VHH binders against Probable fructokinase-3. Designs and how they scored, part 2

Target 1, 345 residues: Probable fructokinase-3, of Arabidopsis thaliana (Mouse-ear cress) (q9lne4)
Amino acid sequence: MASSTGEKGLIVSFGEMLIDFVPTVSGVSLSESPGFLKAPGGAPANVAIAVSRLGGRAAFVGKLGDDDFGHMLAGILRKNGVDDQGINFDEGARTALAFVTLRSDGEREFMFYRNPSADMLLRPDELNLELIRSAKVFHYGSISLITEPCRSAHMKAMEVAKEAGALLSYDPNLREPLWPSPEEARTQIMSIWDKADIIKVSDVELEFLTENKTMDDKTAMSLWHPNLKLLLVTLGEKGCTYFTKKFHGSVETFHVDAVDTTGAGDSFVGALLQQIVDDQSVLEDEARLRKVLRFANACGAITTTKKGAIPALPTDIEALSFLKDQKKRQTNLKFSKWCCTASPC

## First folded at step 1 (VHH)

Design g07 (framework vhh_gocatamig_d2)
Fold by ESMFold2-Fast, scan of step 1:
Structure g07 (fold): chain B 345 residues (1-345), chain A 120 residues (1-120)
Amino acid sequence: as target 1 above (345 residues)
Amino acid sequence: EVQLVESGGGLVQPGGSLTLSCAASGSTFSINVLAWYRQAPGKKRELVAGIDSGGSTVYMDSVKGRFTISRDNAKNSVYLQMNSLRAEDTAVYYCAAVRWYGDSYTFDYWGQGTLVTVSS
């Protein structure tokens, strides 16, 4: 007796979805590059797909261009089982695009087609409020805070979800080049900090927000607020550190041959939210939370083993197989080491 | 939290060879690009060579055909094989790690540098 997607709580992810264009040849300027590979992305969209691939119920709320790229991105969400009823299309603006190359002179050349892109033009009056009210978890990032009218749409969506009783999940997903200044980024991110129930930052985001290079519990706890239920700091190959009102600790990750870290944090968030959406008591039980974070770390690790974000996001069967292989490896390694260290063996 | 330690610098005659090594520690699985930069006295720091996680490379025009960058992902190390060295290659060489996230965002980490002197 398996639970269907209709029996599970809905996770609504709000924000941007875009295409990254990665040059086929390194060492040339953007104008000199003979071609680009397109990689669909956007942290909120990656989270929605991560939830869905793990068997959860997910919806995406955002705006895309009424163009080939916008409809391609909406199709990717649908193909991955994400509810598309929260998607709006802008007839005038284009779908967001990002280009970057590393030049032979050491300079990085960036070109963003976001002036304005369709995602920035989402208005409060075009939000699917019934979809947002149906959320058990409402997840968001910071790119949607950068400009109006999307900032107002973001604030309205948060308010509606919170009033409906949703758990608010925030991943700042800092993208400094898109902000007018680092000061403005800190100001806007911190302006909504006290609204969230769960916040996940990376080690580099922790350093940015606190302006402290020390990666310790004191630095992390400087970001704590009284209404926060869970603060997470992701540490790449070192795993993650968790903080709650009752307990704090760290969970190690898994050693893998990483080829592309894009989407690993989004995979981690999606896995976490999928595991807690129907049982928030996990947040008050350290043993159960540690198991959930181990699962989230496994999903993040799997995502680094393949190029791109979306193609690398694991299914539930892939995550289960990975975890079983890791336990078998640990058991065999422990017995092998015991025999070899018990001299003579 | 990526720490980089360079080695292999020294004094060499024009036309000679050196191999620079850089070992990365800390949050190494998040490194997208490993690169070598150099800075000569009174000049700005410039990229010499870079290599991504898939092995694609970039080189400064003046070192193409003379220098080869390579990486060992298992050892979290990057190497710069420098052949046919010239007086103008004299500089402090810095290892750099680039963490790239989707949406073209990057963070750069730097080593302390290693001196290469090309002189008769």
Scores: ipSAE 0.000, ipTM 0.292, lowest interface PAE 12.4, mean pLDDT 84

Design g08 (framework vhh_gocatamig_d2)
Fold by ESMFold2-Fast, scan of step 1:
Structure g08 (fold): chain B 345 residues (1-345), chain A 122 residues (1-122)
Amino acid sequence: as target 1 above (345 residues)
Amino acid sequence: EVQLVESGGGLVQPGGSLTLSCAASGFTFSNYALAWYRQAPGKKRELVAGITTGGSTVYMDSVKGRFTISRDNAKNSVYLQMNSLRAEDTAVYYCARVDYSGYDLPYYFDYWGQGTLVTVSS
């Protein structure tokens, strides 16, 4: 249960932040695209902003280029209430950029400016260890595992947070084109699997990691480890399945007119972490966990109703209003159905 | 191995109807969104219709009200019902598997069928 008189727990999100360049027109090659829309990206950054917009305390730990884009991204974090004391700037490398388009033949084309990008040059010796030690929850993904020295910085940050008593939250956030091979991706992701207290994967990531097309409980539980407190499998618009040591089940999401699914998973994660940061006993109480996952699903759903990730992330007031409206709609629908079955028509 | 196999294309007169089918194998069909694309001679490939895992649909403006996408998870199939066909609907129609969970895009397509030709002529 959260204390009304205590300080809010800090959620530290570790990893990449970059700029995605999304084509203004689909179905053309990168060279044929007449223009691109600039969108701040990076799942760890989206999670930090999601936490902050819901009224939580969030900090971001990562490295950006000492360039216009790096300072723009740091500014976006600050503007959204994220503590930027964990941000380092690399004088030699540029801020990571990604260009992606779908060609007319259906193949995706990627052009990455990551050779090397500043985010992958974060060193263990430049980490803000005091900030990391202050985390109640330490969240991370997998892009920071791809190359040195960032891999070593990632491992050190995890260990420092764990030793300080933080809950470790892992969203693999698989970006296969950034890895040297699928085998390397599986190897690196599984190498840190047993360190996390909470893991969230998508159904596609579950299939990738297990190499099993069957999305049953047995497949999900093959990824369980003794230290894990919560395993979540997100199923897009079908909601999510949760696994703990004592119980498992599924929570449906909300049906909305989806405009753009970008950032929905990050919104879900941020909402989950914000709800449990001050009371981890929720993870031992199925009824309370289901309420938290329903809230997280609401935040994810809201994020799909607007274009982009960051602009679509809900405030706490927006999320609570959405839930109130959904409960009223559900009550009216239930009453209507009851009326039709209770009274002969 | 992932396979998508389209069928149902053919020659039809303006105003006619066709139903396209796409049979999928090699993956858990119910876990993926599916889409229909088309490519006319000399044109870029364009999204015609998409259907999510939960059954939500999206259509390009020129086919709204005329085309209906649907799925049958028990049969591992997705369908495109095409009504009131016009000459400009002439194209090779492709079935595609949609991946929501990769990179920061709302949709991207990782597997395609071989295509089925639809000709709408005099």
Scores: ipSAE 0.000, ipTM 0.160, lowest interface PAE 15.0, mean pLDDT 83

Design g09 (framework vhh_gocatamig_d2)
Fold by ESMFold2-Fast, scan of step 1:
Structure g09 (fold): chain B 345 residues (1-345), chain A 120 residues (1-120)
Amino acid sequence: as target 1 above (345 residues)
Amino acid sequence: EVQLVESGGGLVQPGGSLTLSCAASGRIFSIYALAWYRQAPGKKRELVAGITSGGDTVYMDSVKGRFTISRDNAKNSVYLQMNSLRAEDTAVYYCAAKPYGSSWYDEDYWGQGTLVTVSS
């Protein structure tokens, strides 16, 4: 739809959506766990919901099982205002499931229901190409690169979006246990690196991809390519660093009482993309980019204050209220700190 | 990367008390669950106590009522107050920063361990 008529640009997020089953208690094996909580997951789905909850337009492209869980996940996307016209259902394969527990001896147990799951079976010929062509921003991760036919669907979706003029946004969202080897993960991720306009990595992903434990600007810039518009390195509670062709810097995040970091990076990405989808000139204006990244950090921080990813993603009202409260706290802290150092009471 | 350094281990008599401290350098504290594990000679490493970023706690059955875990995010520290110590508590105690709940994809960070010996 035409941006000049006041219509918001569409952000299309491509990839997996699944259910994580997390134990109700810690310190037990999978067999000994008395129960599990269902946590809808999938970084691309979390990004789409984050965009929508902030008042943006979002669609999800992916494949789910034609089963109770697949229809539940599609329902969650619909309830959160995400366009579901890009969702396919596989009659034969099941919706992806992950079971995880941390045993009393400190070892993790993983059990994946992904051999193959429906998300892995998305074909190029079943893509909703008109939806993909409508994207102002096309966002994706790396799980969809692991196996065929989904890898070919991923590559076709990227090509169609790019040819239609979309900004390509890449969050590798590395999940090492799902890859056959670390070297295969690096190879596949780096094979599409130079296609993206925006890339966000975490500090852990930066270390993984560069094989360098030093978290400095030189290490980050080793991942730069000439067509990249923005490289972001997220540092959790320390905020993020940003790199463009003309400038680079860091933006601090906000102190919160965190309970669960799940989805914080997805919240950050969704907020960033929502803020720039209708005005990409922000990427060339450092002052405006810093304001956008501060907003994205606020959304990420809010997401850590509640259990799970989707339930914790902020609305625009929640994000704006949080930012107002942080300004009040900064003023009060400056006054009380000065009073304590200059004159007690 | 984050590093965890434990302190406070040592020799103590049965019925005695010790406080273990774990200090972090780096990004660790406000967003991660923190835990104490122990490994006794000839046994597997086991979870002793854990505390979430929100302050919810979990304890192994044999230490409930005797041990208390706490955190201080301003000091980047987690503590294990151990009371009414028994010979069976003798172990190397490890500090860990770990995902909790849905954050299981995150890599765990581990300290090098501190030895606690209850009488001998």
Scores: ipSAE 0.000, ipTM 0.273, lowest interface PAE 11.6, mean pLDDT 84

Design g10 (framework vhh_gocatamig_d2)
Fold by ESMFold2-Fast, scan of step 1:
Structure g10 (fold): chain B 345 residues (1-345), chain A 122 residues (1-122)
Amino acid sequence: as target 1 above (345 residues)
Amino acid sequence: EVQLVESGGGLVQPGGSLTLSCAASGSIFSRYALAWYRQAPGKKRELVAGISSGGSTVYMDSVKGRFTISRDNAKNSVYLQMNSLRAEDTAVYYCTAQLGYYDYVWGSYDYWGQGTLVTVSS
């Protein structure tokens, strides 16, 4: 099991885990690059590790190649306290790889080793249904919807989790280059929209899904559905906007000197889910929800201060220390502002 | 969404200097990777200079040592300082932003400004 106690609710994260290869030098084509940095990738895996590092219970459900890379990725999950009982290995297919570069002429090159990759070969019949039924929260993205048989496994896992009473959490995590077309991406993402209890989109994803350039509350609410308990629109450095049946508002994030933004959204999601898994009444209490979103924003912000996703994900101690330091700064700013007024109290 | 507006283009003599500015409105400036592209008549758009959300820069070989890209997150702006300008630098210069908050490499959309014309001629 994960490094967290059995008394905590289990968060099961479903989907892909892969390796990203990014050139060691800027401005080169893939063929020109003399070397690549190997980075573990996959938003669902990042969410599971984020939960675990914050002291939550997390499991990952997905499929990896029966190869050195697949076993390395499974080892990373285990080392970070994520329950590996939902991991399958494919004997025939390889672990998914993505090579990506921005060339000096401004063209982005992608080379995907997904012909097919093991993560897309997960079948409904090989799912660990007992693990899925144990979930208090079942989290997923959209890459697992792109091809069969993984699409069918994804749909089956959602059904089993929902029937067992789990809260369904959806982060579309749009990766347009992996889809056959933008229209297919919209169609598949929207086909499962009404199944989720919590949905988080970025402002870019909001524009993509609605095909509306205006980022107002009306546009966000066009994505609302009767079963939805929380809709979040992340706005990066401006924080997030939240919508529920009873209230809506915005929570600012924290100014930090960002080094690498990889995994910040996954960190935000993991922190949110970890905070609500054992008390979902938070979703009906605006003051408590605002505190949770402030915590999630802190985790996302911390993740941007270090290179990579997984290495940058905060522990609960790091996140709480960060929040304490920020509260001290806010208190000092409040007193400074009062003392500098031309009109004393 | 992000709206980008370029300024600073104009006519300049060979050997002269010019600073292009790009102001962003909308969401999340500090999390975007930003770049300057140019397009001369009859040619494809080419990357002149880029700067990541983390501050890493890239330059086209023909402008290295002459051009400098910088960003000011407090002003939601990116700049291209162009020195020792040559006739071959004549082009429409475009500012672009790629979403870099949650995943620099996998950002779904490139936002483009409308361009600013730079003419290097006597």
Scores: ipSAE 0.000, ipTM 0.261, lowest interface PAE 12.7, mean pLDDT 83

Design g11 (framework vhh_gocatamig_d2)
Fold by ESMFold2-Fast, scan of step 1:
Structure g11 (fold): chain B 345 residues (1-345), chain A 120 residues (1-120)
Amino acid sequence: as target 1 above (345 residues)
Amino acid sequence: EVQLVESGGGLVQPGGSLTLSCAASGFTFDTYALAWYRQAPGKKRELVAGITSGGLTVYMDSVKGRFTISRDNAKNSVYLQMNSLRAEDTAVYYCAARHYDSYGFSYDYWGQGTLVTVSS
């Protein structure tokens, strides 16, 4: 039970980190918007911070611009306890930006400032291989697969981590507008599918990858491969479905007053990885896995109660307090029902 | 202008049936997930049934086998067929449209609600 932060297994998260700029008003052009809210983004960075806030050890591997935004993002990682020794800076390219336009009907459109952005320019020869080799868990997404040289850096990092004995965790985190075509996205995502030990997809991603609108066990299992230890399908308000070689089932999430769902999936992944990094036998014990997934669902639910991703990620104290509160509410509800059934009210 | 307009609510006896309809306008209906929520006096709003853009359905446990959600993309409408109604189904029922785009942003639209009373 007793282990210090320095004795805990390292979770290395690989990929992009960027800034999203969201207009303060709807229905205006980028040029006419009076202001933008800055939201630090990037699913791999969100996962690293989620791990760290829950008391785990995390490092981020990626490339940022040698500019004010790149150094701001690196600072956010450092302030949240994430090891920054895997961060590279590109002298010529800028940090990735996304601008969101709000249409008059309330729908959003994206304008990406990636021409190229620094994250796309990460090379295999500039990777911190010692850091990658020290990972007990190596986590990644798909944005880093889209263009060279970053695709080659991604493949090299996966190979190095796998050869060093790391558990490989994959969240495809599909962003269709960033891909040249849906066919290219499926091809690249599926080209690395059989390398991962753990994969999490959303129901939308399951439909996209299988090209099947039926969300059932057969469709999910069509994505299973012999080396996979855990397949997770997230279902929003319905929680998640889990598949292993020996068992499968579902874990419901928690009712909360949701404000913003951004980062909830990243929170869930970070919590899962933090809980299993030092004991993979959890993946072979259904009761223990269900408890871990309940904890991960709690972290995801808490993340929806605040605006943005990073600001909403819970600490271990917040997550544990939430779980205690849910148990107390359930006990009070049972008592009320029992009292009413004992005598006519 | 985004609108969701519910209809079909009313007073019904226990064991009876009602069909709720929700007519949508002002957004790309086909790409959105649609859901029915309800809120009873003194309780929080809860998800009753949902249907994805692809036609996948979800239900709360207490209504499984009794309620059926469906959508008609040609009419920009979603429906909730409610059978074997119970006194505990009494609530204001809300239509909701949700979309999580491929970048992860959420779009949430709500109707004004329609009252369902199961009594007598």
Scores: ipSAE 0.006, ipTM 0.234, lowest interface PAE 10.8, mean pLDDT 85

Design g12 (framework vhh_gocatamig_d2)
Fold by ESMFold2-Fast, scan of step 1:
Structure g12 (fold): chain B 345 residues (1-345), chain A 121 residues (1-121)
Amino acid sequence: as target 1 above (345 residues)
Amino acid sequence: EVQLVESGGGLVQPGGSLTLSCAASGFIFSSYWLAWYRQAPGKKRELVAGITSGGSTVYMDSVKGRFTISRDNAKNSVYLQMNSLRAEDTAVYYCAAGRIEYSYGTEFDYWGQGTLVTVSS
């Protein structure tokens, strides 16, 4: 189906959305914390908002609790221009929550409210199939594969989107502690591997999935499948490496004063998808793809310069201004899988 | 109590070699990413090399082929073998340990106190 003049393709992002609770004071246990800041989270939700802030059309498909937090999260999506027609509310289960603190002894204390959370209770029969069929790009992660009935909902949504002609975009976004075992995580992630048109993995995820400690093109290509259009590997200091059927290469990222890397990968994905949704021929043109990946790297880099994920996601104007400056800041950066490469002056 | 203790720094001639060691305690070493950072006088701290829990490695371009990072989970130690040292490698070298912070999508860092490497000439 051809798009009409001025019509933008819809990017539908499927999965979880949650609240992280961060202590207002560092160095305390969860019980000692005098208060918490609410930080809305969830990689699929971050991608949807990233698309929307860059001027794209985005919708979110997922399930939230029918509670104050679920409605707050839905409100954040709406306020950021994300279509909320794909959101379901569970009357019984609560919105997913995570609490985390860094104790004075240097140990992190975690408490997850996912027993089960509403996001994991999404059923195939409650999916907004009309919305999913309208997607030009359908994006998803792996948390929605962990338990039923959400796993079945995930598989149904992928099938419906693919049948409607959508480009399927997969960011495994591996969160090992949420899985019953590493083996189950590999099994479920690899069970949908050959369904996707675009896949992005980190170097950690590549090592995890291949069980190979050597990070080279051969290892990355071991994950290639014949119908894959683009495989992206984020390599920390090296930026990203891209693989297509016809070409492969690397694009450096930008050096910035990083404050918080939360959402940087989601920002990168959102920017990539927003740039290609209306012209998939970019995936067959190396020069154009490199330009798109440079833009995506800029969006990811900007997201690290501010606290939180959603508040740090750039507008199109901010991203273009950053690229126009072309400045790399020589900064004292902490160890991070989103590390910028030290570029020679 | 978390500790990272660096050793092996010193004075070396250009073209020489040094092995830096970092001994870790107070956390589950095998689950952490480990990295070597350096800071030269008047310069910002930069990542030199990193190694994942599974043993996958990353390097700064200027040290690729000259430096090798490795880990020994049984000894709770990470190493940086530095060959073909240059004057510009002169810096305080810091050991860092981090892990993916799932709630925030970021990693947490523990840092050692640093060890001085001086390449004279």
Scores: ipSAE 0.000, ipTM 0.126, lowest interface PAE 18.1, mean pLDDT 82

Design g13 (framework vhh_gocatamig_d2)
Fold by ESMFold2-Fast, scan of step 1:
Structure g13 (fold): chain B 345 residues (1-345), chain A 119 residues (1-119)
Amino acid sequence: as target 1 above (345 residues)
Amino acid sequence: EVQLVESGGGLVQPGGSLTLSCAASGSIFSDNALAWYRQAPGKKRELVAGITYGGSTVYMDSVKGRFTISRDNAKNSVYLQMNSLRAEDTAVYYCAKEVGYYRSPLDYWGQGTLVTVSS
C-alpha cells in the first residue's frame, strides 16, 4: 500500500523504437516472402509500456521519423499510457525498420533501413532535460551507443539522470549485426558498465562480455563493480540469478505454453523496475527481492504466451491473477498426491 | 564450458527409423528456439527442423510428415524422430540453439552425429 501515498515515481526509458517486419511464412528469403507482419519493437519502448501496463509511471526518450511509422509508434506509446514529452521527430531521416527472416539454409537474412535512421540522430541539445531530471529510475540499452550523435545524447542523458539522483538501470540488449564488430560492442558496453546501479544480462550476454563459457557465480561476479546494487543473469526456462553486495541466489520461472519469446526480457525488466521505483530498500532485503523477481518472472512468462512483444505485455491484474492461479495449483498438487495411482486427483 | 551433445546417429536401412537427441549443458540455458541442421560432404548446410520454447515447429519440405521435432524443457533437450529414412537423408546432423532475433543459429553448434542410410 505504500505506493498509493503520493504520486508514483517516474521511470524514464531511453533509446530506440522501430518496426520489425517478419515474414508471414518461415523458410523463405526476404524477396520470396509474400507478405510481412509489422511488429513495433525496441527494447526501451517495450520496457516503458511494460511499466505503464503494470500501473507504473513511464516516459520514453528517443527520436522517431517525421513519417507515418514514427507517428504510429508515438501513438502506440500514448495509447499505452507512456509520457511522450521526451519524443523528438527527425525532419529528414526515416523511422528505423528491420526486416528479418530465417532462410531454409539456416542463415538469417537481415535488411536494415537505418542509413541513417531517426533514432540514431538524437542530439544532446534536443533532450528534454526536465523530464530526465524527474526520473527516479533511468533505464537504457546499447543500440543508442553505436553511432553519433545519439551516443553523445545517451551519455548526456545518463549524466543528467545520475546527477538528479536517479537509479540507473542497464540492459545491454546486445544486437551484434548492428555493431561494426564484436570487439567494438564489448568495448562500448564495458565503457559505461560502472555507471549503472542495476544491470541485467542474459546467460548469452554474460558469456559474450566475459569471454568465459563457464556459467558460475565467479564468472558473473567478474562483472561486479563496487557501486552496483543488483546484477541479474536471466537463464530462460531456469529463471534468473541475482547478485547484491550482501546476498546472491536464484529464482525459478513458471512453466507456460510459450508461443513467442519476443519481449519477455523487456517484460521482466519493466516489472522489476515498477516494483522497486518507490521502495529501493527491496534491494537490501533478500526475501522481498525474491518476491519481486518471482513477479518479474511471471510477467516475462505471460509475455511468451502471446504473439508479439507489446500485445503480450501483462496488466497488473493479469500478472496478479496468474500468480494466484499458480499458488492454487501448487496447493491442489499437494493434495492430489493422496491418490496418484491411476489418475490425478 | 559450452556443450551441445548430439546422440542417436548410426547406420540404418532405407525405410528405417532413428531418434536423435541433443542435450544442452554449460552456459546454454536460454529459452530460445532449438533446431536441427544437417550437412552432407561437399553440400551446403540446411535447416531440417526447428522448435520454439512453446512447441511451435518448422520443417523443410523433404522431411515434412516423416520427421518430428520435440523438446523437453526440464531436461534442456531437443529430439528429432526420423521415420521412413531415405538415402538422401545421409548427413552429419547438428543441433543448434537459436539465441534471439539478431544472432546466428550457428553460434552454438554441437559436435554432430552421423546418420547413414544404406544397406
Scores: ipSAE 0.000, ipTM 0.237, lowest interface PAE 15.4, mean pLDDT 83

Design n01 (framework vhh_7nfr_2)
Fold by ESMFold2-Fast, scan of step 1:
Structure n01 (fold): chain B 345 residues (1-345), chain A 121 residues (1-121)
Amino acid sequence: as target 1 above (345 residues)
Amino acid sequence: QVQLQESGGGLVQPGGSLRLSCAASGFTFSSYAMSWVRQAPGEGREWVSSISGSGGSTYYADSVKGRFTIARDNVKNTLYLLMDSLKSDDTAVYYCAKDRYYDSSGYWDYWGQGTQVTVSS
């Protein structure tokens, strides 16, 4: 029997997964904090879970420590429906840890346990190549480019996925403190720029990569390459700007009371990829692309309304309910404006 | 500072054997592929062999397959080339090269000074 046309395409997300330790109290240095809360982290892992929660098919490729934290993180991926066949465990290195606090003077303090961490020790020869070849979309970031052997594993995984016909999706997810220098970060990120079919950057990343403070279409288009299908610039509460070969424009986001912006960009990416994995023609139809980007903006917005990344990622039911509620709110506002009663509606 | 130092070259008769060594320092040796590249008198550089960071993958030029063996000792930070059944065509300066990547890419960022191998009767 031939394969079903109703079978969902696999989105494979490649890269790091780690634990963030966040102080129990705000406004103190790392040494002054009386305790920390453990939060699972890693943009590629967040994207995989976002896809799965929206009803998509997702797998994660990466390496964790053969320790309690590594097995906990793998368990979180499994519990959220992410295929774990791409996960490797390192017996010698520990699962990556990050301690981050925002001091009362506005300075961030960082302490990284990545010397080396297991995620940076993923080798090309231990990749699950059959899983990677099965990808209809292959998604990745930049932390996996910082050091060997993981940089070479990253490059091999990209090549294998591309040769198998996958759409390559790149979110640089710049973390400047992890790079040896800003110049090295730009060099490595730009060295793989022309390989991707879809690239999403934030406004901060656009400024960093172009070294231009002007956030206009010309600046964004300076990052375009001939084989790119979609370039996205996310603008926080202002939404996103999209660029294709044939059209460009912007899609506003939704006003919500944000509690924690962690994972909002990952939620946006996961939603986008889930919506296009089985129908790439969306990228050539502006009206359909705008609808997809509105859905992605909704998922990102929902993620900001709760603390943490993974706990805040929406299900398909939550995202659809949110969109219906926003449409009702818009309808009610239009009605109220034209109300003929003695008092404003 | 990255340093690569070759040794073990010399004069050998056709059909003979030599073992080249390359002592590496100034970087995490096990994280990078290593290669041997040779240059014969009046010729361009010719890639000979490469080995991945762990030693799990090895690659050979067609001209040396079955005669040469590349190996590494990641505890001693040393690369080796075991050369059997040497031919006059193997006469060259042999360079130890550090690859920019864990697996062999052919993009080398550091080179040793070279060691001369002469195969002559």
Scores: ipSAE 0.000, ipTM 0.459, lowest interface PAE 10.7, mean pLDDT 88

